# Ledger of designs, part 9: VHH binders against o26223

Target 1, 191 residues: o26223
Amino acid sequence: MKLLWTSQHIKVTVHIDGKVSKMDVLEAIKTRRSIRKYQDREVPEELIDKILDAAMCGPSAVDERPWHFIVVRNREMLEKIPEVHPYGAMVKDAPVAIIVCCDSSLEKIPGFWVQDCSIASQNILLAAHSLGLGAVWTGVYPLEDRVEGIRRLFSIPEHVIPFSVIPLGYPAENPGTRDLFDPDRIHLEKW

## First folded at step 1 (VHH)

Design l40 (framework vhh_lunsekimig_d3)
Fold by ESMFold2-Fast, scan of step 1:
Structure l40 (fold): chain B 191 residues (1-191), chain A 123 residues (1-123)
Amino acid sequence: as target 1 above (191 residues)
Amino acid sequence: EVQLVESGGGVVQPGGSLRLSCAASGFTFDDYALYWYRQAAGIERELIASITSGGYTNYVDSVKGRFTISRDNSENTMYLQMNSLRAEDTGLYYCARVGYDSSEYYPYYFDYWGQGTLVTVSS
C-alpha cells in the first residue's frame, strides 16, 4: 500500500537548476535519495544558510541543541577528507560539505547528543533535497579513527565531536524513488 | 547469502607486482561501496583502499601511486593492482562491503568480510 502525499498542505520551495518548484513535506521525505555525483556548480551561500536554519530547527533532548556546523568550500580541504574517511571519496568532487559537530559543553543529558546530531543531519538532507540539491550523510562518529582524522584536519577542539560529513551540490545523477512501506512492521495495540 | 572471496595473493619479491580479486555474490554488486583492508601480524586491520558504487576511489597514503583499486560490475568483481611492492605490504588482504545500498549510508557498519588472501613480500 502506497500513501498519497497530495493530502498534505505543507509545501516547500525547491530550486532545480535555477528553476523553482513546490514540494510537499511527505513527497520530500519519500523522494530524497543519497546523491554522490555533483555538477561542477557552486552552491549559493543563501541556500547553505537555509539548510543550516532547517538543521537547527530539529527537536533536541531537553532543548540542549549541541550542534555546531563547519561549512567547507576549500577544494584542497575537500580533497583531504577521503584520506581520513573511506566512505567520503565523493566529497572531493562536491562543491561544498557540511560537518555536523557536537559541542559536548552544551550537552544536558548524557548520550542524547547522538540523536540530536542525527536529527540535524537528516534535516540537512531533507532541506537540501527540497532546494533542488543532492547530498549524502557520511558517518564519522562513533569510529575513533574518523573522529580524530576529521578533528585534526579541521582543527576541532577536544570538547567538540565531529558526527557526520555531508557533501552536497546540484545532482549529477537521478536515482529513482524507493517504495519502502512495509505494513508487517506496524503492530496495533500490542506487539 | 552474501559472499566475498579474495584471490591473487602469493609470494613476491620487493619491487614486484600482484593483482588481487574479490569475487562477490548474493547481493546487487553495483549498489555497494567496497573496501580492501590489510592485516599485518600483531597489527589491527587497516583500510588501504576503497571504491564507491559510482567508481570514486581513495587510498591510504602509504599505497598511493603504487596500488590501484577498480571494479567490474559486469563480473561482480573488485580488484587491487599492487605495484612496487615493499616488505611492509606483507599481510592478509580482506575485501569488505558495508550494509547499505546506493541510496543510504551506515556510518560504522561493515557487514561482510572475505576470508582473506595472504601477500608475502620477501626476497
Scores: ipSAE 0.000, ipTM 0.144, lowest interface PAE 13.6, mean pLDDT 83

Design l41 (framework vhh_lunsekimig_d3)
Fold by ESMFold2-Fast, scan of step 1:
Structure l41 (fold): chain B 191 residues (1-191), chain A 122 residues (1-122)
Amino acid sequence: as target 1 above (191 residues)
Amino acid sequence: EVQLVESGGGVVQPGGSLRLSCAASGFTFDDYALYWYRQAAGIERELIASITSGGYTNYVDSVKGRFTISRDNSENTMYLQMNSLRAEDTGLYYCATGPEYYDFWSGSFDYWGQGTLVTVSS
């Protein structure tokens, strides 16, 4: 992965299956889709490290950066996630999942950790996409049953709150690109 | 006008089969996860089956192996094929859809159908 600066945008160069692909930031945002079908193919640890680096670069309220991450590669553990997360069935088929957590001991302003962890989760999705991987955000917080289920499954301490579970892998589906621009949602000068 | 319309409900004997359909108008299914909910008399609605825009399916344990959810994006229709029906499957069946990117609880979806009644009785 190389970052290239241009006058209009940042370009990321990725080597994929012997090919070099370039994806600018706007292209990454517009073409990212939720991916729930994965190839039976290992994701290198180097790519996970790059994704987590990107996750930690998000803006954070008063720079509290309360996020912690659990990287799950163990098949037995991945297969147990659907038992506590009813919309997480695809996780058992993923080569790896990232659990985004908030360490409440790092919180400086009450309540903003939700936004902080949302930003980290979105950065994981965008970074994965830019690296040729697919991922999906499965919600944990604020559903108490899922929060406690994930906490027990991964031995997460009481002061840490699991926020999202993000399985990722090389995509085995291509849902195509969405066209979501709606000018009726844009108001000039006032509502 | 955006609308979900369910059909295919009815009375069936235990061990029988029914196919429910949910047709959408005024929007396209291509970008949406699709859901079937069941509500028994006096009981809260429960999610029984889901299918993502990419075709990945999930089922509640009580219907696994018996029910199959599917979608036809070209016809803007989703289906629930129900086999080996049991008395406990009796209820109102609702189709629902909402944004693909997040998990949702009951009442959080963009669109709901009106419900179709399934009665399993001898």
Scores: ipSAE 0.000, ipTM 0.173, lowest interface PAE 13.7, mean pLDDT 82

Design l42 (framework vhh_lunsekimig_d3)
Fold by ESMFold2-Fast, scan of step 1:
Structure l42 (fold): chain B 191 residues (1-191), chain A 123 residues (1-123)
Amino acid sequence: as target 1 above (191 residues)
Amino acid sequence: EVQLVESGGGVVQPGGSLRLSCAASGFTFDDYALYWYRQAAGIERELIASITSGGYTNYVDSVKGRFTISRDNSENTMYLQMNSLRAEDTGLYYCARDTYSYGEFLPYYMDVWGQGTLVTVSS
């Protein structure tokens, strides 16, 4: 099954400074792809700030907002991530990575921090995409060896849990989009 | 259309060598990381070697220094050169492609697998 596009669903390209294309929220959600190849080009601090602002705008259980973020730009530190995260090989080639963490001292309702950090991670991916960047979510929690490896590498306190590592940069690839809409997964009124 | 086909398996004595090939078709080969998995009798499938689209390689400790993974993007083929073979290297060898853009935060989910090629190391 295909969805029909209208003018409100098309991409609007506005070159304010020659760097940024604007897209609506539905387009951003539908066209975001995991990006694992990055240009050798620095990501401006202002874009990282916008991404982190968007990350913190997600809902959290009982408004507990347990997220903390580590921004990693140091090349030597990025090169060490694959040593403790076997599926993080692309991180060493990224200009920057964001580590999403949970500060357990901020948790108000047990266990919902996982959902809170998942929402923050997805918002990072969407915000990056909307700003012309590419990113990929590499999983840390609940894999104990990865959690402890990342904790040791970045001097993360015991009450803070590293949740995900998200490398990002200007994309050096453009994967095709996916048609994932499956009406068989939608049930009206009853299962 | 999207397919991986292994070849090069066979019977070899301990200390011998074999070269496995994995021929790919139906996708943009140089955009994907590729993997060699091994399945021994009674043991679940394990990742033994990987090569990224950028040419970075990883190996499980038991094969490090003995096996070499490589790729030829012009031929859409990945290779596994196996030297100093041991009895414990016996098994079905599968090549695989990850989902790339699909499997983000869980352990890599392989969406395309070859049919397997048998390697027997016996005296």
Scores: ipSAE 0.005, ipTM 0.229, lowest interface PAE 10.0, mean pLDDT 83

Design l43 (framework vhh_lunsekimig_d3)
Fold by ESMFold2-Fast, scan of step 1:
Structure l43 (fold): chain B 191 residues (1-191), chain A 122 residues (1-122)
Amino acid sequence: as target 1 above (191 residues)
Amino acid sequence: EVQLVESGGGVVQPGGSLRLSCAASGFTFDDYALYWYRQAAGIERELIASITSGGYTNYVDSVKGRFTISRDNSENTMYLQMNSLRAEDTGLYYCAAGSYDYVWGEYSYDYWGQGTLVTVSS
């Protein structure tokens, strides 16, 4: 299909509950929801590649791009994540999870790797949604017990910090939409 | 059959106290995070308090120090102790149970109650 590409509007095709739709960027941002229930259906490697490409396209402080990613498809490994992450129970039911990590040796400006990895994590969520998948960001950093648990489980070196665990798959739930716009949080020209 | 049943609502004067209860049946209560939501007329439903299966609690800033959420896993019941009630606390209070990542992610609710009305007026 021949799509029109502009700086104002990028069209992507998504699959939601078996339905195919085209979603622009604003709709993707507004309709993305945390998804914790997944179909028993494998996610093609090509979609994971597209998601990781999108993850690496975010802005990064002084362009340090410290992110590394672990893709986990092994059932035994996915089933062990809840043992070290108490609120990661949904991970064992996901067909795949992505662990976002920071390689501290790539850090050029102290502390900004947290924002870098947050941007990468959000891009994973948006890209997954735009491709018809569901995902949820489960927090690892800055909870030291979770950081050490994930590090040991996946043999992550000491200079690498696991930041988030993001299970993803074809959604088995549709939580609907949210109206979150609050004009009282917008100040014109001064506080 | 899954049920969440709220009780303890009523009419109370400003400065008064109420204790809400949420009795649960039909699911493994101990495995679920539990929530109290409040809906005032014409206002979006707001999360007031939450408690995880491990006992971690969160409160919206307007109720911190005044409200206390607790759970009794042996009785499959969650509570909200409300002290120093204000007119703005008036609303329909809903019990909910579901997945909650208290660090990151949105709340996901598997079950909702029908609500109990709290009116704070003189």
Scores: ipSAE 0.016, ipTM 0.251, lowest interface PAE 6.5, mean pLDDT 83

Design l44 (framework vhh_lunsekimig_d3)
Fold by ESMFold2-Fast, scan of step 1:
Structure l44 (fold): chain B 191 residues (1-191), chain A 123 residues (1-123)
Amino acid sequence: as target 1 above (191 residues)
Amino acid sequence: EVQLVESGGGVVQPGGSLRLSCAASGFTFDDYALYWYRQAAGIERELIASITSGGYTNYVDSVKGRFTISRDNSENTMYLQMNSLRAEDTGLYYCARELYTSGYDDYYGMDVWGQGTLVTVSS
């Protein structure tokens, strides 16, 4: 087992045979960073399957689980995403992207699908990180122009709402560690 | 004090070569993606080349095959080797460091810029 990617801020542990070891949950949460630069290296389908399994294990309101996912590997399609998403330039350089969608026909309680798809998106980011990949959540909903642009580009039906576009790949950058704990935001018993 | 300082600009004839340097100080150089931008008179500042912390490079189409970006982490310096220079390569060349963020955000951009170094390609 060796540390593949090390700094004062981030490390990824890999078995000597190239397998990624499991990261502690708290470490994964605290060390996950938005990654916008990717190696020119394929992401195996098996890893995408693990990430999507984790995405679907998130809690949802009244267990409605309204999420659907589009996996995009086609280079021409990845290159078109920046045309409809102004802050998605990095997507064209990613080996793969996942589009998180809500199927409104699966919604049991109005409005909670936003939280449901947020949970699924975060699970994708955490699962990717735990498997030695980097990813970034690029926002789609609630920006109407991005929602419609992504819908048209990927032939998404009108009852399905694209929520986020998450490019991912093996990291080609190593962002610094964040220290975000702020006790002034914690109130005991009352505001 | 976080800073980037460019050097190596000058006057060169068409077809010539120049090597730009970007010396970094005040931060952990190895951790950051770094960029070369070019600004010509009357034209928006444009991205020319990038290099990630892991060494992955990208180039704008107009310079592919002519320019090479590299980094020397032991010297805290990024380079731009410019070959087969053309009149349209004339401009101020800036190095920049990308802002590192984490969490849900769909913004990214440069947080540190150098002062620029002038490249003039003339006969």
Scores: ipSAE 0.017, ipTM 0.146, lowest interface PAE 7.5, mean pLDDT 83

Design l45 (framework vhh_lunsekimig_d3)
Fold by ESMFold2-Fast, scan of step 1:
Structure l45 (fold): chain B 191 residues (1-191), chain A 119 residues (1-119)
Amino acid sequence: as target 1 above (191 residues)
Amino acid sequence: EVQLVESGGGVVQPGGSLRLSCAASGFTFSKYALYWYRQAAGIERELIASIRSGGSTNYVDSVKGRFTISRDNSENTMYLQMNSLRAEDTGLYYCAAYYGSKYPLYDYWGQGTLVTVSS
């Protein structure tokens, strides 16, 4: 028996570039970088399954969890994304992309779905990084032309809003980590 | 008190058909994604089919075209129609419901119904 997607109940060991990848949460957060160059090799379905599971583990307003995901592996479809997203040029070179969407019928409090889908998008980036992959968040919402372009391209219903397009793959670049801690942005007790 | 109760399992010959049911109570059924899992002897549970609250379905490759998942929100019941059964389809079939952002735990599991495919 072969599964198309790895069940979350199946324990597996993942080897990345000949080694077992392990990161603690703080390491993953501090070392994640936007990756826009990818190796010419496919991402296993098992890793996509783990990433999407992590995406759905984010908190949401009043537990509304309005997110839906489209997984795009078709080369012709990936090549069309830059036509409707001016800053998505790297998507055509990625082996896979995830489109994060909001199903407005699941929304309990108007407007909070943006925060919910942002959390899901960030979890995708962190999970990809922890698994030895690289990814980048390309913004769709709230830019009307991008929202409608992506909707038409992927036959997304009117009550569903495309939020972000996240290409991912094995990284073909290694940007250095950044030291971004700025104590002047921390105010104690009052502004 | 949340319950998921599977039924419809039995003994069938290769090429035969069975229809499994999962009756739910104690939660708002229509809001949940529902799953069928299969557990063969000595093997961890495997996802076979799923149906989201909006009705969209997904299947594992080995059952695609042979199994059909459906739901009836008015009766709080999910079904799995199994056709062209094979020996490797033998196992305990579990119903699961998930509404949480919690991994790897599902909110609710049933106790399972046994399917045996033998000649």
Scores: ipSAE 0.000, ipTM 0.100, lowest interface PAE 19.3, mean pLDDT 82

Design l46 (framework vhh_lunsekimig_d3)
Fold by ESMFold2-Fast, scan of step 1:
Order: C-alpha cells, then sequence, then structure tokens
Structure l46 (fold): chain B 191 residues (1-191), chain A 119 residues (1-119)
C-alpha cells in the first residue's frame, strides 16, 4: 500500500473499538501477548499510521534508522507468506501484515541494524496492543531461506533485508497474562 | 490482593517445639523470597530466617541449629519449625515476602502469630 494523504480524501472516521483502554506503558508491556487468531475485521489505515509512527520512534545506533516497512493487505499476497515462512501460517488469516526491512545503504555502523529492526518490531507489537489490536512477531532474519523467500515474494531489492513479518488484527483469542518476573536473574553489584 | 496469614503459635514450655505456617495468596509464591520476623517485648522487629525462591536459607545467629525454615510451593505455604525453644523466643512472628536479590523494604505483614515460651 501507498500511504499518501490527499487534500480531498483526508476525512476518515477512526474508531478504536469504542473503548479507550487507557493502558499505561508498564501495563502495555506486561499484558502484551503474541496473538495468532484474528477477527474478520478491517484495521483502519489511521491505526496502521499510528503503529508505523511508533515503530520509527525507537532508538537506533548512531541514529541510522535503517528501517523500511511494507504494509500488506492483499489477501493473495498474505496467503503466499506461509509458503516461504513455515511458522507464518497465521499470516494468511490476518487482515494486514507489516514486513520490517533494513535498507543496508542507510547503515552507518556494521551489524547494529538487527537491534534497530528488533526495536522497531517490538514498538509495532506494543503500539498494536495499546490500540486494541493483536500481533505476533514471526522471524525472518537470520534464516537465509526465509529472507530470500520474502524478498522474492515482495520484490525487495538485494540491498534491503527483510527482518520480520508481523501479522496484526483485532484479536480473536485472549491468552491472558503471564507472571514472568524472575528475581533469581537479578544480581546486585556482582554476579 | 496479596495476602499472608500466619498460624501455629501457642504456649509451650522451655525446650519444647512449635511449627509456624504462613499461607500466601494473590501472587506467584514460587518467585519470591520469604521471611520470618519476630517482634519480642522491648525489642524492635527483627529478621529471624529467610528462604529464597531457589531454596537457599539464612538464619540469625541466635536461632541457627534450632529453627528450620522451609517452603511448599505446591501449597503456597512457608513454615518455621522451632525446636529447643527458649524464653527469649517469646514474641509475635510475622511472615513477609520480598525478592530473592534483596530483603523486603515494606510490610506485607499479616496479623502475626503469638509464641509464648513459659509464663
Amino acid sequence: as target 1 above (191 residues)
Amino acid sequence: EVQLVESGGGVVQPGGSLRLSCAASGFTFSKYALYWYRQAAGIERELIASIRSGGSTNYVDSVKGRFTISRDNSENTMYLQMNSLRAEDTGLYYCARGYSYKTPYFDYWGQGTLVTVSS
């Protein structure tokens, strides 16, 4: 999708499912779960815009910000993702997916683009959750077969590396939350 | 709601034994360090024994060899086995929770359970 604003077509009504879940940052982080089942509901473009804005706000090494994003809504294209990504079966059932990519020509410090794209991917997951959506990070890099499969499927240039595929939509499951805090992994002053 | 409930106190003669229990609810018991404190007459509340989430224990010198702290994660309960009781062990016994990397900084105290050694 080409996300362009035009003067005569800017007016869109956006509803975040009628409920402003005023989730603070800690609550969002602690309650976010991987969601792999989605309702048959369209995700408004305005919510995707907010998610992508949040994705680009992450810190990056020497502020290189090498990320590019592909927004996929085409059903035929979504249905082809599992053919090149064995653990991406749920993508075909999502109303939309975001592919996080690194443009290597924007890289200023070798190797840190992986962390940059990881930060962008996590921001997508948190932003989606805060907006009442569910999402899951499906790994692409560093698995060569998946990288090349996704590249070919979406006509991605050789200097651009697909990093993750994140399907998202309104959740059709509620896995609940987990108490993951493990104080035995915290060491004061020394090991 | 986080709740800790002490029980098992009573009156016992010097040299006797008591087993205290601390029943916990409202949190993931197995992830927390747990502590027994004693409030004796004329003395500030003091830490008597601790047990970390991994099972390691620590005791104040005055109770080493006489008291044994233990936990049952399947029952969300911590215990204090008190043997060879002395008059100086008389007091209110409280349980508290904290993180295994540090001691508690605040009271997650129940009502306590009273231990009286002799009259």
Scores: ipSAE 0.000, ipTM 0.235, lowest interface PAE 15.5, mean pLDDT 84

Design l47 (framework vhh_lunsekimig_d3)
Fold by ESMFold2-Fast, scan of step 1:
Structure l47 (fold): chain B 191 residues (1-191), chain A 118 residues (1-118)
Amino acid sequence: as target 1 above (191 residues)
Amino acid sequence: EVQLVESGGGVVQPGGSLRLSCAASGFTFSKYALYWYRQAAGIERELIASIRSGGSTNYVDSVKGRFTISRDNSENTMYLQMNSLRAEDTGLYYCATSYRYGSYLDYWGQGTLVTVSS
């Protein structure tokens, strides 16, 4: 695996069976899988910065960009996430997690922040995958107990809503590919 | 490269029958929904019939009961059986499918002409 970073162009070279390949956008979308098992290996800050840059490049309603991100590397804090998120058990084993939040003071159109934060979350997953990392989206909003648990755990202000917790790391599992294309879900010109 | 080749058009008298065929190549035929469109002079191109990968069919009201769409996945071919043809059925008939990565329709060349006249 060779990672090359420039100010505007990210080059990812993946070493597969002695061969070197570059992942394009469609390949990244089609091959990204939820990864819940991670190597005991640190993720460089440089890669986290690239992922967060990609997260902020998503479209948002009326360009409100309500996103805030918490980067969690502290093992004690990662170990506490499963206490407030029942489906977040894998987070304690991840080297890092990103919490996607909405600052409601930045919201220009009520309700669209959910879509905005969903786009940011998906961009994190795709960017992580393109950089040779694995990640999984664990849902926080709209479950009130999880929202308040995460808010309390990370001292998140009342006007900020935690949306998702995304653990990530170098993958320690390789799920098979899925063929999800279903032409019966496509309707031409009318239902 | 996706390729769809229509055949079976021709001149037929009112009340007659024609069977159109669409031979497909360049994609996994059995996974895709398939469509017949009709373009008549002075009328917007319209979806006439569709058949989904699972075999379910749909028809525009003007042809319901007269036309039957079918598919043969072993031969990579779709058919349109046209019965009780009327003058208003005259037009250029196009076979279409969607690309795996999008909702765009793919057509190969010009469709097959059906003329209903005495």
Scores: ipSAE 0.000, ipTM 0.166, lowest interface PAE 17.0, mean pLDDT 82

Design l48 (framework vhh_lunsekimig_d3)
Fold by ESMFold2-Fast, scan of step 1:
Structure l48 (fold): chain B 191 residues (1-191), chain A 119 residues (1-119)
Amino acid sequence: as target 1 above (191 residues)
Amino acid sequence: EVQLVESGGGVVQPGGSLRLSCAASGFTFSKYALYWYRQAAGIERELIASIRSGGSTNYVDSVKGRFTISRDNSENTMYLQMNSLRAEDTGLYYCAKPYYSGRYTFDYWGQGTLVTVSS
């Protein structure tokens, strides 16, 4: 079931046949928000696999696809992340986090792995949102202390670079949609 | 309520074998990955083996080739077959489900089963 607002002070509960409705791509992009508060609910492995499948479908420079993923569900490990990532406090409160990594041995064009892993991270956020989950991207690379902290905590090999930590779960907040379109940032033909 | 009950631990000679079992209830067993952890005295709890819902497995290097994790979805049970046991394999072995009901203070581990490899 979903709750719809039909007026300023009326909340209507609508029973929708128990299925999550599909979201179109533009709607998913425009309504995705960073979610840092999560419900007391399990996220099944099947949903994580769907999210990671979507992550691996991103475009990649010269099709190098250097991404690897660590799925963290262990509460004790999640609770250690804020020790090495000062802006990752919300991770300990999530049921699961995904660490997006680059295997540098798979890199074909120097430096483009950052764009590849950014695309994978954004696809995780969009896929999670489309499945009724909430997530937030917490940055690791290029901050050396965070990179090495996460590497040590999760036994990541030297040739692999942790890029982002993305906690996710069923959202316990709804920050609403932002109106972010700014026509002053669009230049026709020249600056 | 998630319940995990380990069994099969005991005392064994170096080079011997043991089979651990983890009986699970309170969740849809077939849909979740499950883990075996090991805790030696004075050392942090270590993930030694995992099995995904589809049956794919991973092992820490120190047990790879000696230990085999498996699952029986019809019986809601996960196993750890331990062969060629060494003194360093001594410890408490825990069955773990990755997450329970989202309670941040909830202990989602099993009770543990003791494995002692005596020389």
Scores: ipSAE 0.006, ipTM 0.291, lowest interface PAE 11.9, mean pLDDT 83

Design l49 (framework vhh_lunsekimig_d3)
Fold by ESMFold2-Fast, scan of step 1:
Structure l49 (fold): chain B 191 residues (1-191), chain A 118 residues (1-118)
Amino acid sequence: as target 1 above (191 residues)
Amino acid sequence: EVQLVESGGGVVQPGGSLRLSCAASGFTFSKYALYWYRQAAGIERELIASIRSGGSTNYVDSVKGRFTISRDNSENTMYLQMNSLRAEDTGLYYCARYGTYKSGLDYWGQGTLVTVSS
């Protein structure tokens, strides 16, 4: 099993001016877009495992690492998510979704689990993109109705807080990239 | 092609005034922060004043209250009004626009000489 993990290095290839280049970290960050339309094809379990490995590599306050993840592939369950999440309509069309959760029993310092789960969610988005997949972050916490809806739907215990729902799949859209650099947001020496 | 051209330097006695201009072309002037640097004898090039696209300004302590940076977006020109000039203000004054992650490098003018003597 360990050998399978070391042999499955998947690189995303980008085409620039007719040349083929491998995606580095900065290119992955700059070209990642929210993807809400997916091809009708399965995502291999090995790719999901790679994404979750990356999710768990984020820094965590006082090394509390409170994350738990639910992987949802069941079509009936995916189709119920829009009923409890009004902006989650695209989830029903995804082949898989990851629910990022906080186990509050693992929390060592109050409140920092939000940052911990945000970092894990962003790593999922970047890892998916680097592997040729598309994903989008749909917010759950801190909206109490969404938190309770997702908790009920997936039988999540009271001490665990659902944070985000991230559908993933092979992209069926290409929204292009954004030019977001704004030097007016950078202050030298003081505000 | 980005171009910055300084003018207004000269020789002035202590306590005098000069107004420097930086004429810009080749980019959307109103969208960028712009900077005045000074290269004086015996010191490294230093940032003396900045103006952001929204008009907010910043100054190094040695020129606060004496120098005023401004911009005219309709003329694509940045100014430095220098009052109460001192011998230590002598140097080459450079207009600059910082590079973006896409351009990869900063843009500089050729410099204009200010001499405060006699």
Scores: ipSAE 0.000, ipTM 0.118, lowest interface PAE 17.8, mean pLDDT 83

Design l5 (framework vhh_lunsekimig_d3)
Fold by ESMFold2-Fast, scan of step 1:
Structure l5 (fold): chain B 191 residues (1-191), chain A 118 residues (1-118)
Amino acid sequence: as target 1 above (191 residues)
Amino acid sequence: EVQLVESGGGVVQPGGSLRLSCAASGFTFSSYALYWYRQAAGIERELIASITSGGSTNYVDSVKGRFTISRDNSENTMYLQMNSLRAEDTGLYYCATKYRSGWYYDSWGQGTLVTVSS
């Protein structure tokens, strides 16, 4: 048994690759890329804690916050994900994955849980990036075969819907950033 | 401060039943998921059952069909109904809430001992 004595207000400084790194919000948004290749390195529990804390800070429709998370570190379980998710091949090589789920019993307004879980998923990606990790959103909902495959694999109850599988780890690739600003998609006052 | 207090443990024969309670205070009980963990001698704590704020439940394979987790938000109490008890169910049972880091929760109770012995 491991017991940790700490104040809930104590902030732990995390060093990334031996350095303290900071990134402003705009930089994090603009430089985040999907990462599908990971170093053979463990991700500290403290970083997962920070990522999940950020995920739960997202806005939700009528403050319903229907998200639940499964943290998967077991190698045998990670290796089974590609069997039920055709585009999840990279998950077997990740040190950890987070499954974002919706508990439909927490839903206050029909259908908005998809937006709520999308926000949680994006916050996971941004938080991971800001902490020096790489991650990728692999889609589960609304593809029925993937939803049921993931549900069976992780013993998820019928009223809980797996939304996304997000593998993460220290990046073993460095894709460049993209200049995606397109002024033709901005319409002033009317279409 | 968040406090969790377990009760209901005891000595029971194989095939018997026990109902564990976890009384909670110091947080908005209805808003949080709650967990039952078991610690056997020489073994790390393992998650046995969970219940979400909305009432969704989950169990480890070894207790499915025998154990039932429930919550009473008006009384700030979570329960574990244990039926058809086996020697392997012997251990210290803990309730927990607010997952933060691996097995480290904001709050753990002191535990309640369940001994299944002939």
Scores: ipSAE 0.000, ipTM 0.111, lowest interface PAE 18.8, mean pLDDT 83

